# Designs tried in a protein design chat: miniprotein binders against b1l550. Part 46

Target 1, 279 residues: b1l550
Amino acid sequence: MRLPEELLERARDIHSEAPSHRIKLDRVGSFGLKVPVEFKGFLLLAEADVWVSLPEGRRGVDLSRQVEAIYELSNPPKDPFSLCREAAISLLEKLNYADSSGVSIRFDAPLQDGESLKYYGVEISSIASDEIINKIRVEILGMTACPCTAELIRAYKSSEIAATHTQRSLGILEVSTKAEHPDPDKLASIIERAMSSPLRTYTKRPDEGGLVIRSLSNARLAEDVVREMIHLFLEEFGHLPEDTHILAAVRSMESVHMHDIYAERSFSLDEIRKEISSH

## First folded at step 22 (miniprotein)

Design lk33
Fold by ESMFold2, last read:
Structure lk33 (fold): chain B 279 residues (1-279), chain A 99 residues (1-99)
Amino acid sequence: as target 1 above (279 residues)
Amino acid sequence: SREEYLEYRKLLLEAFKLIREAMKLLREGNPEEALRLLEKAFELAQRAFELASDDPFTRLALWLMAQIRELQAEAYKKLGDKERAKELKEEARELEEEL
């Protein structure tokens, strides 16, 4: 539909008016946008959310400017960390009534798995105001084995070969920091190393047996997987600012139970160091 | 394979470049030349779609094909061909539903 320019020019600007109820909003934006990115040499389709804060005196936000801000920066495709940060800054500049902006970008990151690729989930965010806060969440599937069942079988039959039930588990690391986003591959590596064995895209009979044997040898409770994730995180990323916040979690899809088991710990670097040093 | 991915990547990067050029032509009021570039971009994206080895690569190629159809629809709308524009927008929607 083409409207006369005169009509459009005289139409009331609804978005700049004051609302009937003067309540500020924290996030107003466009969610679920599809954007291209380039991650470590791979061109990928990511999903993005963009938003700004809305002061109590402004009725609405110009959503078309939000969409423009990120799409203008997305061709040619570029690394998602730069896209995220640059779009957040651009939003704050273009929508000068906002005191903060944010961008989230989600994609499946490729990881070499023998001769093929496997994928793990990544979500990055940058929130801009008078400073920038960077957040990254990594989710990756692995395999865990129950140590309780392994001990019962050992005790019962004095087994020469350990046996237990195994299950798929989703490991989660989430980091919020003033520093640059941690490398998602390093976060994924921490999660995989904390678990009994990684899941693989291709499984041959010898490889399948090897994965199960390693899982049985490294049986850990979900609670201990989370503890190991924290230990490994501190080794790799203990240099980050003290107020860096981390969430470490595991959701196990139990092979012999009807319900998932879940373990989680959140902490700042300062907090966890004090906790560990007290023991 | 690695060689197939490198060709996939080459095809898509050229398609992205043609799309940038076509968008500039549309802003400058030259929809006919934009359509010529978009036809080539679609062929490149379609070849990349055929080479895609994994679902994430298939999804990107398919999404780009849909974006090209949207731009072609915009170009035909500027040329006054409302019927062709509607057909292309429907094709874009169908491509996006496969995502």
Scores: ipSAE 0.797, ipTM 0.941, lowest interface PAE 0.6, mean pLDDT 84
Fold by OpenDDE base, last read:
Structure lk33 (fold): chain B 279 residues (1-279), chain A 99 residues (1-99)
Amino acid sequence: as target 1 above (279 residues)
Amino acid sequence: SREEYLEYRKLLLEAFKLIREAMKLLREGNPEEALRLLEKAFELAQRAFELASDDPFTRLALWLMAQIRELQAEAYKKLGDKERAKELKEEARELEEEL
């Protein structure tokens, strides 16, 4: 039943009312929207969050306009980077009472793994205000081999190839920059290269053995992985603005322990360059 | 296969185009012509669904089919056919549950 237009005109605009408490909200929006994107030639269904700030004098946000803003831009499907930026800007235009907006798009990004596809997690975001900040978070699984256990076994057995425990490790790179979003495939590659070995979707037994041997030959602590990620990141993305913020992290799903090992470093490019140059 | 994906992509992009045109027609007050385009779009999306071998591609096709059903329901509602609109909304819901 469409309510008569006359009733709509008589209804008070609840969203424009003064709130009971004059407090600004940082984010008000719709979360978990499904939106189509085209990522590197792949048409994918992504999950999206859209939000705006709410001034202290306004009770609520017109959520319908937020949803419209992103869907208008989602057909035809476009790259998620442009979608985030354009939608964030559009939100500010459509919701003129907001001083900031944000869009986040999440999906599993396809990555070629031989003849098959593997996937890594990606979250692409843009926050618009007086400036636009682009954020990207990449998560990809790899394998780590423990160097400590390897050393103990080597010392005990005098073996050329020391056995050690291996585990799946989740590598995380999060980059916030005023520049364009960094290429998530490059970020994923950095994470994989920082680990003892990548994971493969399908391995034959000989290939599996080779992968394990490679991992054992490149044993790394979670701490080593994080440091290596940072090092590789600087090599690839050192051209980004100095105020670019990075989070490098690893969560190792330990096979020997009931708890996971976690390591991280948060830094700006300026900060980390100074740190490295001081040595 | 790569060829199957290219066909899948082609079908979906054409469906998206038809949806845009249908939405325009709905805004212009031409629900009858919008329905014709949406029917074609649904067929394309369904074919894409049939070509999809992997979950991510299947999900997009299903989602698009659901969106088309919702738009069809809107069109029928504008035509005064509330019963058909309700049926199509239910079909859309069923498709979304498969996501």
Scores: ipSAE 0.603, ipTM 0.860, lowest interface PAE 0.7, mean pLDDT 89
Fold by ESMFold2, fold request of step 24:
Structure lk33 (fold): chain B 279 residues (1-279), chain A 99 residues (1-99)
Amino acid sequence: as target 1 above (279 residues)
Amino acid sequence: SREEYLEYRKLLLEAFKLIREAMKLLREGNPEEALRLLEKAFELAQRAFELASDDPFTRLALWLMAQIRELQAEAYKKLGDKERAKELKEEARELEEEL
């Protein structure tokens, strides 16, 4: 149903009123916006969430200004890290009743895989207040091979057969820092190198055998993968601020089990360095 | 292929540019000229859609086609052609549904 335009002009400004219950809200915004971005030469359709804090004395948010804050910056398409940070700052400027703002941008990042592309998940966030906190989450699939099953088969068959179950595993790195976002390709590389072998988009039969053989020669528990991810992360990103927070996790979609195997560790850089130096 | 992607990218960047110009024309009260640019932008986005090799590239091209139809609808509304505006908004919804 469409209403007369003149009625809309006379309508009460509901958003600027005091609410019936004076309770602060942490995130009020527009979620699931489609925005174009340019990531490393690729034009992609990303999904964005934009929000601000809402003080206890304000009933609602100016939603048009929120949407404007990100769409003004999205044509021509630009780097999603710049878009994220600039939009978060613009939200605080446009919605000056808020004491914080946030922008999240999600896309599938292309990665060259021989003659084709494969994709991994990226979610970038910038949270602005008196400071800016940058967060990035990377998820990429790889292959893992179980070392316990491999050892059992070796012992049973007297080492004549190199075999174990292999499965897809989802590796996750999430970084929250005051510094610039880490390069998602480097995070994806860390995850893949921690796995038994990478997962390929298209593999001919001989190449598939090579991936399986590589997996068998590099069998790892989910726990081992997480530990290796942390080791590789520290080698490449140990220079980040000490209060940088990391989550490293693996979910293995086990081919012989009724449920997934999951391992994770979260830590600050300060925390993990103390832990490692004590051994 | 890489060559097909580079053509896809070229087509879409030109479409984005025409959209920026059309949006300026709409703000300035020139919907007739905006429609000319938007027609060309839609043709470029359609050609990019035909070149798209992967789902992410298909999705961006479709989304852009939908955005162009929304802008065309706005232009026709400014010209007083409510029936054309309604038709174009419905087409935009159909394109968005395919995403």
Scores: ipSAE 0.787, ipTM 0.938, lowest interface PAE 0.7, mean pLDDT 86
Fold by OpenDDE base, last read:
Structure lk33 (fold): chain B 279 residues (1-279), chain A 99 residues (1-99)
Amino acid sequence: as target 1 above (279 residues)
Amino acid sequence: SREEYLEYRKLLLEAFKLIREAMKLLREGNPEEALRLLEKAFELAQRAFELASDDPFTRLALWLMAQIRELQAEAYKKLGDKERAKELKEEARELEEEL
């Protein structure tokens, strides 16, 4: 039932009331919204979070306006980068009591793998205040081959290509920048190139064999993968602002151990360049 | 296939267009014409669903079908048909549960 407009006019605006405790909140919003996006020609359903700050003198946020802000921008579907940025700005405009806003959009991005598609995880975010910070997180599975086991087998059998165990590994790149969002396909490519080999959705037996051989010939520790990710990232994205922050990480789902191996490095572009130049 | 995806995309984009037009008509107080557009949009989304070959594409089509049912429910509510509005809202819920 829509309440008669007359009753709505008589109702107190609860959200504009003074709170019992005058405390600022950093984020108030709606999480887990479903929004359509167009990512590189693909129409996809994404999950979105939208939020704003709440000043100490206001009891609540008008959540309906937040939802409207992103949905108005989502039809027709648009690229998630523009959607995040535009929605974050729109939130501040619509909710003038907020000093900051944020939008996060998550989906599985299709990546062409021969005649099929594989997917990698993407989270695209924008935070608006006195400035706009763009964030992107990419997660993609690859394959790693253990160099330690390979070396042991090589030492034992004197073979050129040593057998070793392989494992699936999740590579992660997270970038926060005042520039435009980095291209997630490029980030995914960096992760795949940093690993021993990519994963394939559908492989014929000969192709599978080739993939394993490539992995064995390029055996890497989790630590090697992270370092290679950073190196490749600097080659591709070294032009980003010096205050750009990066997280490079890998989680290797070990096949011979009951636990996973994890390695990471968090850094700014300025910091990492200084580190590398000092050697 | 690429061709199937292009058809899928075409169907959904047309459905999105019809939804935008229907929403405008609903705001303008023309629920009858909105319903005609929404019916067509649902048919397009359903055809897109049938063409969907993978989960992301299936989910978008299902979501869009659910959104159309919700808008249809709103339109019927404006027309005073509460029973049909309730049925459509339940159908929307069922579609959303498949996401």
Scores: ipSAE 0.599, ipTM 0.859, lowest interface PAE 0.7, mean pLDDT 89
Fold by ESMFold2, last read:
Structure lk33 (fold): chain B 279 residues (1-279), chain A 99 residues (1-99)
Amino acid sequence: as target 1 above (279 residues)
Amino acid sequence: SREEYLEYRKLLLEAFKLIREAMKLLREGNPEEALRLLEKAFELAQRAFELASDDPFTRLALWLMAQIRELQAEAYKKLGDKERAKELKEEARELEEEL
């Protein structure tokens, strides 16, 4: 509901007061705003969060000026990277008591899938202060291997073709950098390529009643997918600033028994290079 | 199809343009002309909604239809028609609930 103008004016007066407890706040804002964007020729409805820091001496933030900062920039629809950065800068200009601001924009990005589209998750952030820090998170569904030993043994004993079980999994890449945001399609491609590589396993001595396991698909263990994501990321984005931070992860989604399968590695570019060069 | 998406995109971009013009007219105190533009913008957004092939395209068209109803409500409020403004505001809310 819309409050009477008098009450809105009183709320603005209260916002400039000192709080009873002088504690700085890192993020005060409006979350879950709907905004239009244009991503690679597609018009989409995105969800946005906007916030500013609040110094210890100020009780509250003017929320209407926060939403104004992003909505003024959203028609005509523009690419979400420009919208994110420009809105973050506008927040600092409009709310001059803040020493930092942030904007996050989330949407499902379309990819061609034969004659139809499929979608992957994107969240873009820009955090502005003396400098701008850009963050991007990409999530895309794919397949990983499930080494279901009981199923393999049963198939082998019945003289059926042995196969490894494939699981639906969510691949995740998250990048925080002072450079421009990486292209989300390239991040999605890295995840898809990491999941598509085959896994092969063979017994050493079959004459001892050993199990023969053969790969029938491009499935991989979640741990190996994360390692491959990192390898492919470094190959394509190793040029980013050394303090760029990356998280690579895979999360399984099949059942309550399998809900605990999660593999993750976070690192800075400086850190991972030292780790690799030590071997 | 790709042809259907290009028509959808054309309809929505024109609707966004009419909305920008209507918002300017509202600021200038001309709600009658703003309403003419908003009626055309709503027709375009509705046609885009009917043409949408995927859920994300449906969501954007619905959201835009709701935004147009909000602006129409603002225009009627400036004309002193509180009842019509309230009806349009409620319609906007109903459209947003479909998202």
Scores: ipSAE 0.807, ipTM 0.944, lowest interface PAE 0.6, mean pLDDT 82

Design lk33
Fold by ESMFold2, look of step 22:
Structure lk33 (fold): chain B 279 residues (1-279), chain A 99 residues (1-99)
Amino acid sequence: as target 1 above (279 residues)
Amino acid sequence: SREEYLEYRKLLLEAFKLIREAMKLLREGNPEEALRLLEKAFELAQRAFELASDDPFTRLALWLMAQIRELQAEAYKKLGDKERAKELKEEARELEEEL
């Protein structure tokens, strides 16, 4: 039930007070907001988080102003890159006590798959202070085929049987950079090309067989999927600033195991180049 | 199909436009005119919902229908019709729970 409006006149402005413990907070905000976006011609419902830093001398944040900053910019719907950047800037303007702000926008991105659409996960962020840091995370499922089992079966009957277990694997690329956000479709493509085969939304039995055969002829360890993701990333995005930070990872839902296999590498561009050139 | 998606997109963009106009009218103290726009916006969003074949598209249309009901509730509250406003807020919550 709603309290009478007259109470607002008499109530203390709690969040503008000084706290009893003067400790700065890094992220104070509203998480899980629903916002509309337009991504590559598609109107989508995204989930957004908005936050600001809170200085040691301020007890609380003006939460309604935070929510206002993103919703004012969300109609008409716009691309999520502009939305996150503009909202992060608006947060600093509206909440002038903050040293930094951030906006994250998450949605399932549609990707053409023949006559159908398939979807991959994307999270687009901008963190504003005296500079803007852009972050993008892409997650897409693919198929992997185990090379260890394939080799064992080959050795058992002199390679007359081409077989191994296949499974879904989740590939992850996350990029933090001072440059503009990398194109999420290109990141998704890098992940899919690193795997044994892509997944499709619909296949008939001959097409399904083709996907399995492709995966068998391109069997890869989860570790090598990550290595291939890094190689392909460097080919496409090696021009980004040298302090650009990347995380490349795979979680393989192994069909013959009761647990997942996980491989990960994080690095900056300058770090990985030195590592590669030393070998 | 591409044709169905283009119609879906056209319906939703018009609904978003009507919502922007209705929100301005509410700020200006014109709730009756806002309600006329919101009724049309709801019909457009509902038609888009019926056209949507994939979950992401149905979710956006459904969310927009809920937002329109919230704005209608605000408009009726400004007109002094507390019972109508309560009904519309309840409908908005029901729509949002389907997401």
Scores: ipSAE 0.765, ipTM 0.929, lowest interface PAE 0.8, mean pLDDT 88
Fold by OpenDDE base, last read:
Structure lk33 (fold): chain B 279 residues (1-279), chain A 99 residues (1-99)
Amino acid sequence: as target 1 above (279 residues)
Amino acid sequence: SREEYLEYRKLLLEAFKLIREAMKLLREGNPEEALRLLEKAFELAQRAFELASDDPFTRLALWLMAQIRELQAEAYKKLGDKERAKELKEEARELEEEL
């Protein structure tokens, strides 16, 4: 039943009413939207969150306009970086009562692994206010070999390459910057290089053996991986603004314990540079 | 394969184009022509779905098919065919549940 347009004209705009409590809200929006994107030539379905601030004098946000803003920009599909930034800006334009907006886009990014594709997790965000802050989070699985167990076994067997337990480890790099979003493939590469070895979609027996041997020869604690990630990040992305914030983390899905090992460091580029220069 | 993906991409991009045109026609009050474009778009998306070899590509194709069904339902609603609109909306829901 289409409500007669006449009834719609008589209906009060509930969203524009004064709230019972004059309190500003930081984020009001729609979460878990599905939006198409084109990532490095790949058409993908991403999940998106969109939000704006709500001033103290307004009861609600026009959520339909938020959804419209991102969908208008999503056909034809575009790169998720531009989509994120443009949508954040568009939200402020469409919802002029908001002083800030945000967009987050999440998807599994395809990465070439020989003739196959593997995937890593990406979250691309932009927050718009008086400035635009771009955020990217990359998560990719790799493999770590435990150096402690390796050392114990080396001591026991007097072998050059000691056996040790291996585990899958999730590496995380999160970057927040006023610059453009860093290339997620480069971030993924940093994570993989910081671990004992990457994971492969398919390995033949000899290749599997070689991968394991390489991991054993490059045994790393979760702490080592995080430090290596930071080191490699500085080499690749040291040109970013000094106020760029980074989170480097690893979660090792431990094979010999029922719990995971986790290590992280949060820092700004200026902070970490000072730390390194002081040694 | 790369060739299969390129065909998949081509099909979807054409479908997206048709959807944009159909949405414009719907706004302009031409649901009949919009339906013609949406039917073609659905066929393209379905072919893309059949070519999809991996879950991400399958999901996008299914999602697009669902979006097309929703737009078709809207068009039929504008034409006064409420029954067909309901059927198409249910089909859209079923496709979305496969995501």
Scores: ipSAE 0.600, ipTM 0.859, lowest interface PAE 0.7, mean pLDDT 89
Fold by ESMFold2, last read:
Structure lk33 (fold): chain B 279 residues (1-279), chain A 99 residues (1-99)
Amino acid sequence: as target 1 above (279 residues)
Amino acid sequence: SREEYLEYRKLLLEAFKLIREAMKLLREGNPEEALRLLEKAFELAQRAFELASDDPFTRLALWLMAQIRELQAEAYKKLGDKERAKELKEEARELEEEL
């Protein structure tokens, strides 16, 4: 049956009504969308989250328009950084009652490993309001030598007893900045280099006298890897705005008969520089 | 190999292009021509799926095959063939379950 025009007019869009409780919401959106992207020549299937803020006077958000904002931009596939930023801007334009929007895109990035590919995790975000804040998180698996093995070697004072066990470790580097997203390959490289850098010795002994120390040079505490990540990050990305926020972390995985170890430090460029200069 | 990936990429980019054109045809009310493009797009995506060497490439090809089935279902619905549309939507769901 066709309804009279008067009845249809009274059955209006529920989303534009005022809510029963006038409380603003920070993130209302669609999560876990599948979208195609092109990352450095590779076509990949990514997962995306899209959201907007919702003012106290609006009951709901039009989820169809949110989904539309990102899918309209996803064919042909484009680089995930452009897609992320452009979709966040489009969300704010399409949902004009919101004062902020956000898009996150997650994928496994290919990295050449001899004749094959290995993969590391990437999640990028752009949050748009009167400005755009860009966030990137990379996660990459690496290998660190067991610290207990290094201590055992020192305790026995004999190279014949030396045995090194390695631990699977997940390195994490997360950056939030007003500048463009850092290149995830460079962030992954920082993590890998932090895990593979030789331990520094405080002895003045000759290189031949440091043979046992060199064989333990891959023995790394999660804490030392995090510190090295920060050092290397500052060398390469210290030019970013001073209010750039960084999280550096390591989680040891699959330890033999032990719990996982986790080390983390978050900071702004401004605060870490003050900390380093005070020592 | 790199050569195998470049062929995979070429097949998928052509499939994406055909999908984009088919979606335009569906908006313009031309489901028969859209179906012709979608049949070709599915063949290309299927060839890319068979060529895929790594799980991420397999996943993208499968996802695209599912999207093409959804668009084919939409086209058949516009033509009044509800049984075929229902079959294609179910095939799309099954392809997405493999993800």
Scores: ipSAE 0.805, ipTM 0.942, lowest interface PAE 0.6, mean pLDDT 82
Fold by OpenDDE base, fold request of step 24:
Structure lk33 (fold): chain B 279 residues (1-279), chain A 99 residues (1-99)
Amino acid sequence: as target 1 above (279 residues)
Amino acid sequence: SREEYLEYRKLLLEAFKLIREAMKLLREGNPEEALRLLEKAFELAQRAFELASDDPFTRLALWLMAQIRELQAEAYKKLGDKERAKELKEEARELEEEL
């Protein structure tokens, strides 16, 4: 039953009331919205989070306006990079009491794998205030081969190609920059190249064998993978601003242990360049 | 296939266009014409769903079908047909549960 419009006019605007405690909130919004996007020619359904800051003198945010802001921009579907930026800006324009806004869009990005598609996780976000900060997070699975076990087996059996255990590993690159969002496919490629081998959706037996052999030839610790990710990132994205922040991480799902191995490094481009130059 | 995807994409983009037009008509107080466009949009989205082979594409088509049903429900509500609006809203819910 739709309440009579007259009742709505008589209702207090609860959101504009003074709060019981005058405290600013950093983020207030709607999380887990579904929005269509066009990513590299693919129409996809993404999840979106939208938020704004709330000043100390306002009780609540008009959440309906936030939802409207992103949906107005999502039809026709557009690239998620532009959608994030434009929506973040639109939120600040529509909600003038906010000094900051943010939009995050998450989906599984299609990536060509021979004749098939594989997918990697991507989260694209923009935060607007006095400046715009663009953030992207990429997650993709690969395979790692353990060099330690390989060395042990080599020492024991004197084989040219030492057998070792392999495991699936999740590589993560997160980039926050005042520049445009870096290309997530390039980030995914960096992660895959940093691992012992990529994963394939479909492999024939000969192809599987070749993939394993390649992995054995590129045996890497989780620590090696992270360092390689950083190295490759610097080669590809060294042109980004010095204040660009990066998280490089790997979670290795161990096959011989019940626990996972995790390695990470968080850094700015300035910091890591100074570190590398000191060696 | 690539051809199937291109057709899928074409169907959905046309459906999105019709939805935009229907939403405009709803705002302008023309729910009858909005319903005609939404019916066509639903047919297009359904055809796209039938062409979809992969989960991400299936989900988008289903979501769009649900959104169309919700808009149809809104239009019928504006026309005073509460029963039909309720039915369409339930259909939208059922489609969303498949996501």
Scores: ipSAE 0.606, ipTM 0.862, lowest interface PAE 0.7, mean pLDDT 89
Fold by OpenDDE base, fold request of step 24:
Structure lk33 (fold): chain B 279 residues (1-279), chain A 99 residues (1-99)
Amino acid sequence: as target 1 above (279 residues)
Amino acid sequence: SREEYLEYRKLLLEAFKLIREAMKLLREGNPEEALRLLEKAFELAQRAFELASDDPFTRLALWLMAQIRELQAEAYKKLGDKERAKELKEEARELEEEL
């Protein structure tokens, strides 16, 4: 039963009323929206979250306006970086009672793997207030080979190439900066290079053998991978502002244990530079 | 293939253009002309869906088809055809369930 349009016009604006408790909310919005984006020439369907702050004097947010703001900017599809920034700004313009806004866009990013595509997880965000903060999270699977088992086997068989167990490992880089979003493909590359080997979508037996041999030659603990990720990140992105915050992490899905191994380091560029220079 | 993807992309971008124009026409109170554009957009999106080989591309095409059906339903509602609007909304729902 469609309520008569006349009733909608007569209805009180509940959202503009004073709340029962005068408390500011940090984020109020719509989560899990589907929006089209163009990522490096690929048209993709992404998931998006949009939000604004709510002042203590306002009961609710006009959620329909938030959804309209992002959809207006998403046709034609555009790059998710610009979409995040522009939508965050547009939200503040459309919802003038908000002092901050945010947009997060998530999708599986295509990456060329020979003649095929593989995918890695990306979350691109922008938070707007008096300044804009850009955030990007990249998750990509690679392979790690255990150096401990390799050493045990080496000690036992005296072989040049020590057999060891291999596992899939999820590498994570999260960057928050006042600069532009760093290139997620570069972040993904850092993660893959920090691991024993990348994963391939389609591997023939000879290619599998080569991949395993490569991993054995680059046996790394989860701890080694995180440290290598940080090192490679500093080489590629050391030009970012000193207040740029980074999370580097690895989750190794072990094949010999029922539990995963996890390692992480959170830091600012200023902090990590001071740490490295002190040695 | 790269060629197939370029055609897929072309079809979808053209569909997106038609959708923008249709939405404008709906705002201007011309649902009949909007419906003509949306029908063309749906055909393009369907062709794109048929070209799609990978899940991400299939999902986008399906999503766009669903969005077009929703807009068509809105247009028919403005024309007073509630039955057709309901049918199109159901089709949109079915397409979204495949996502």
Scores: ipSAE 0.602, ipTM 0.861, lowest interface PAE 0.7, mean pLDDT 89

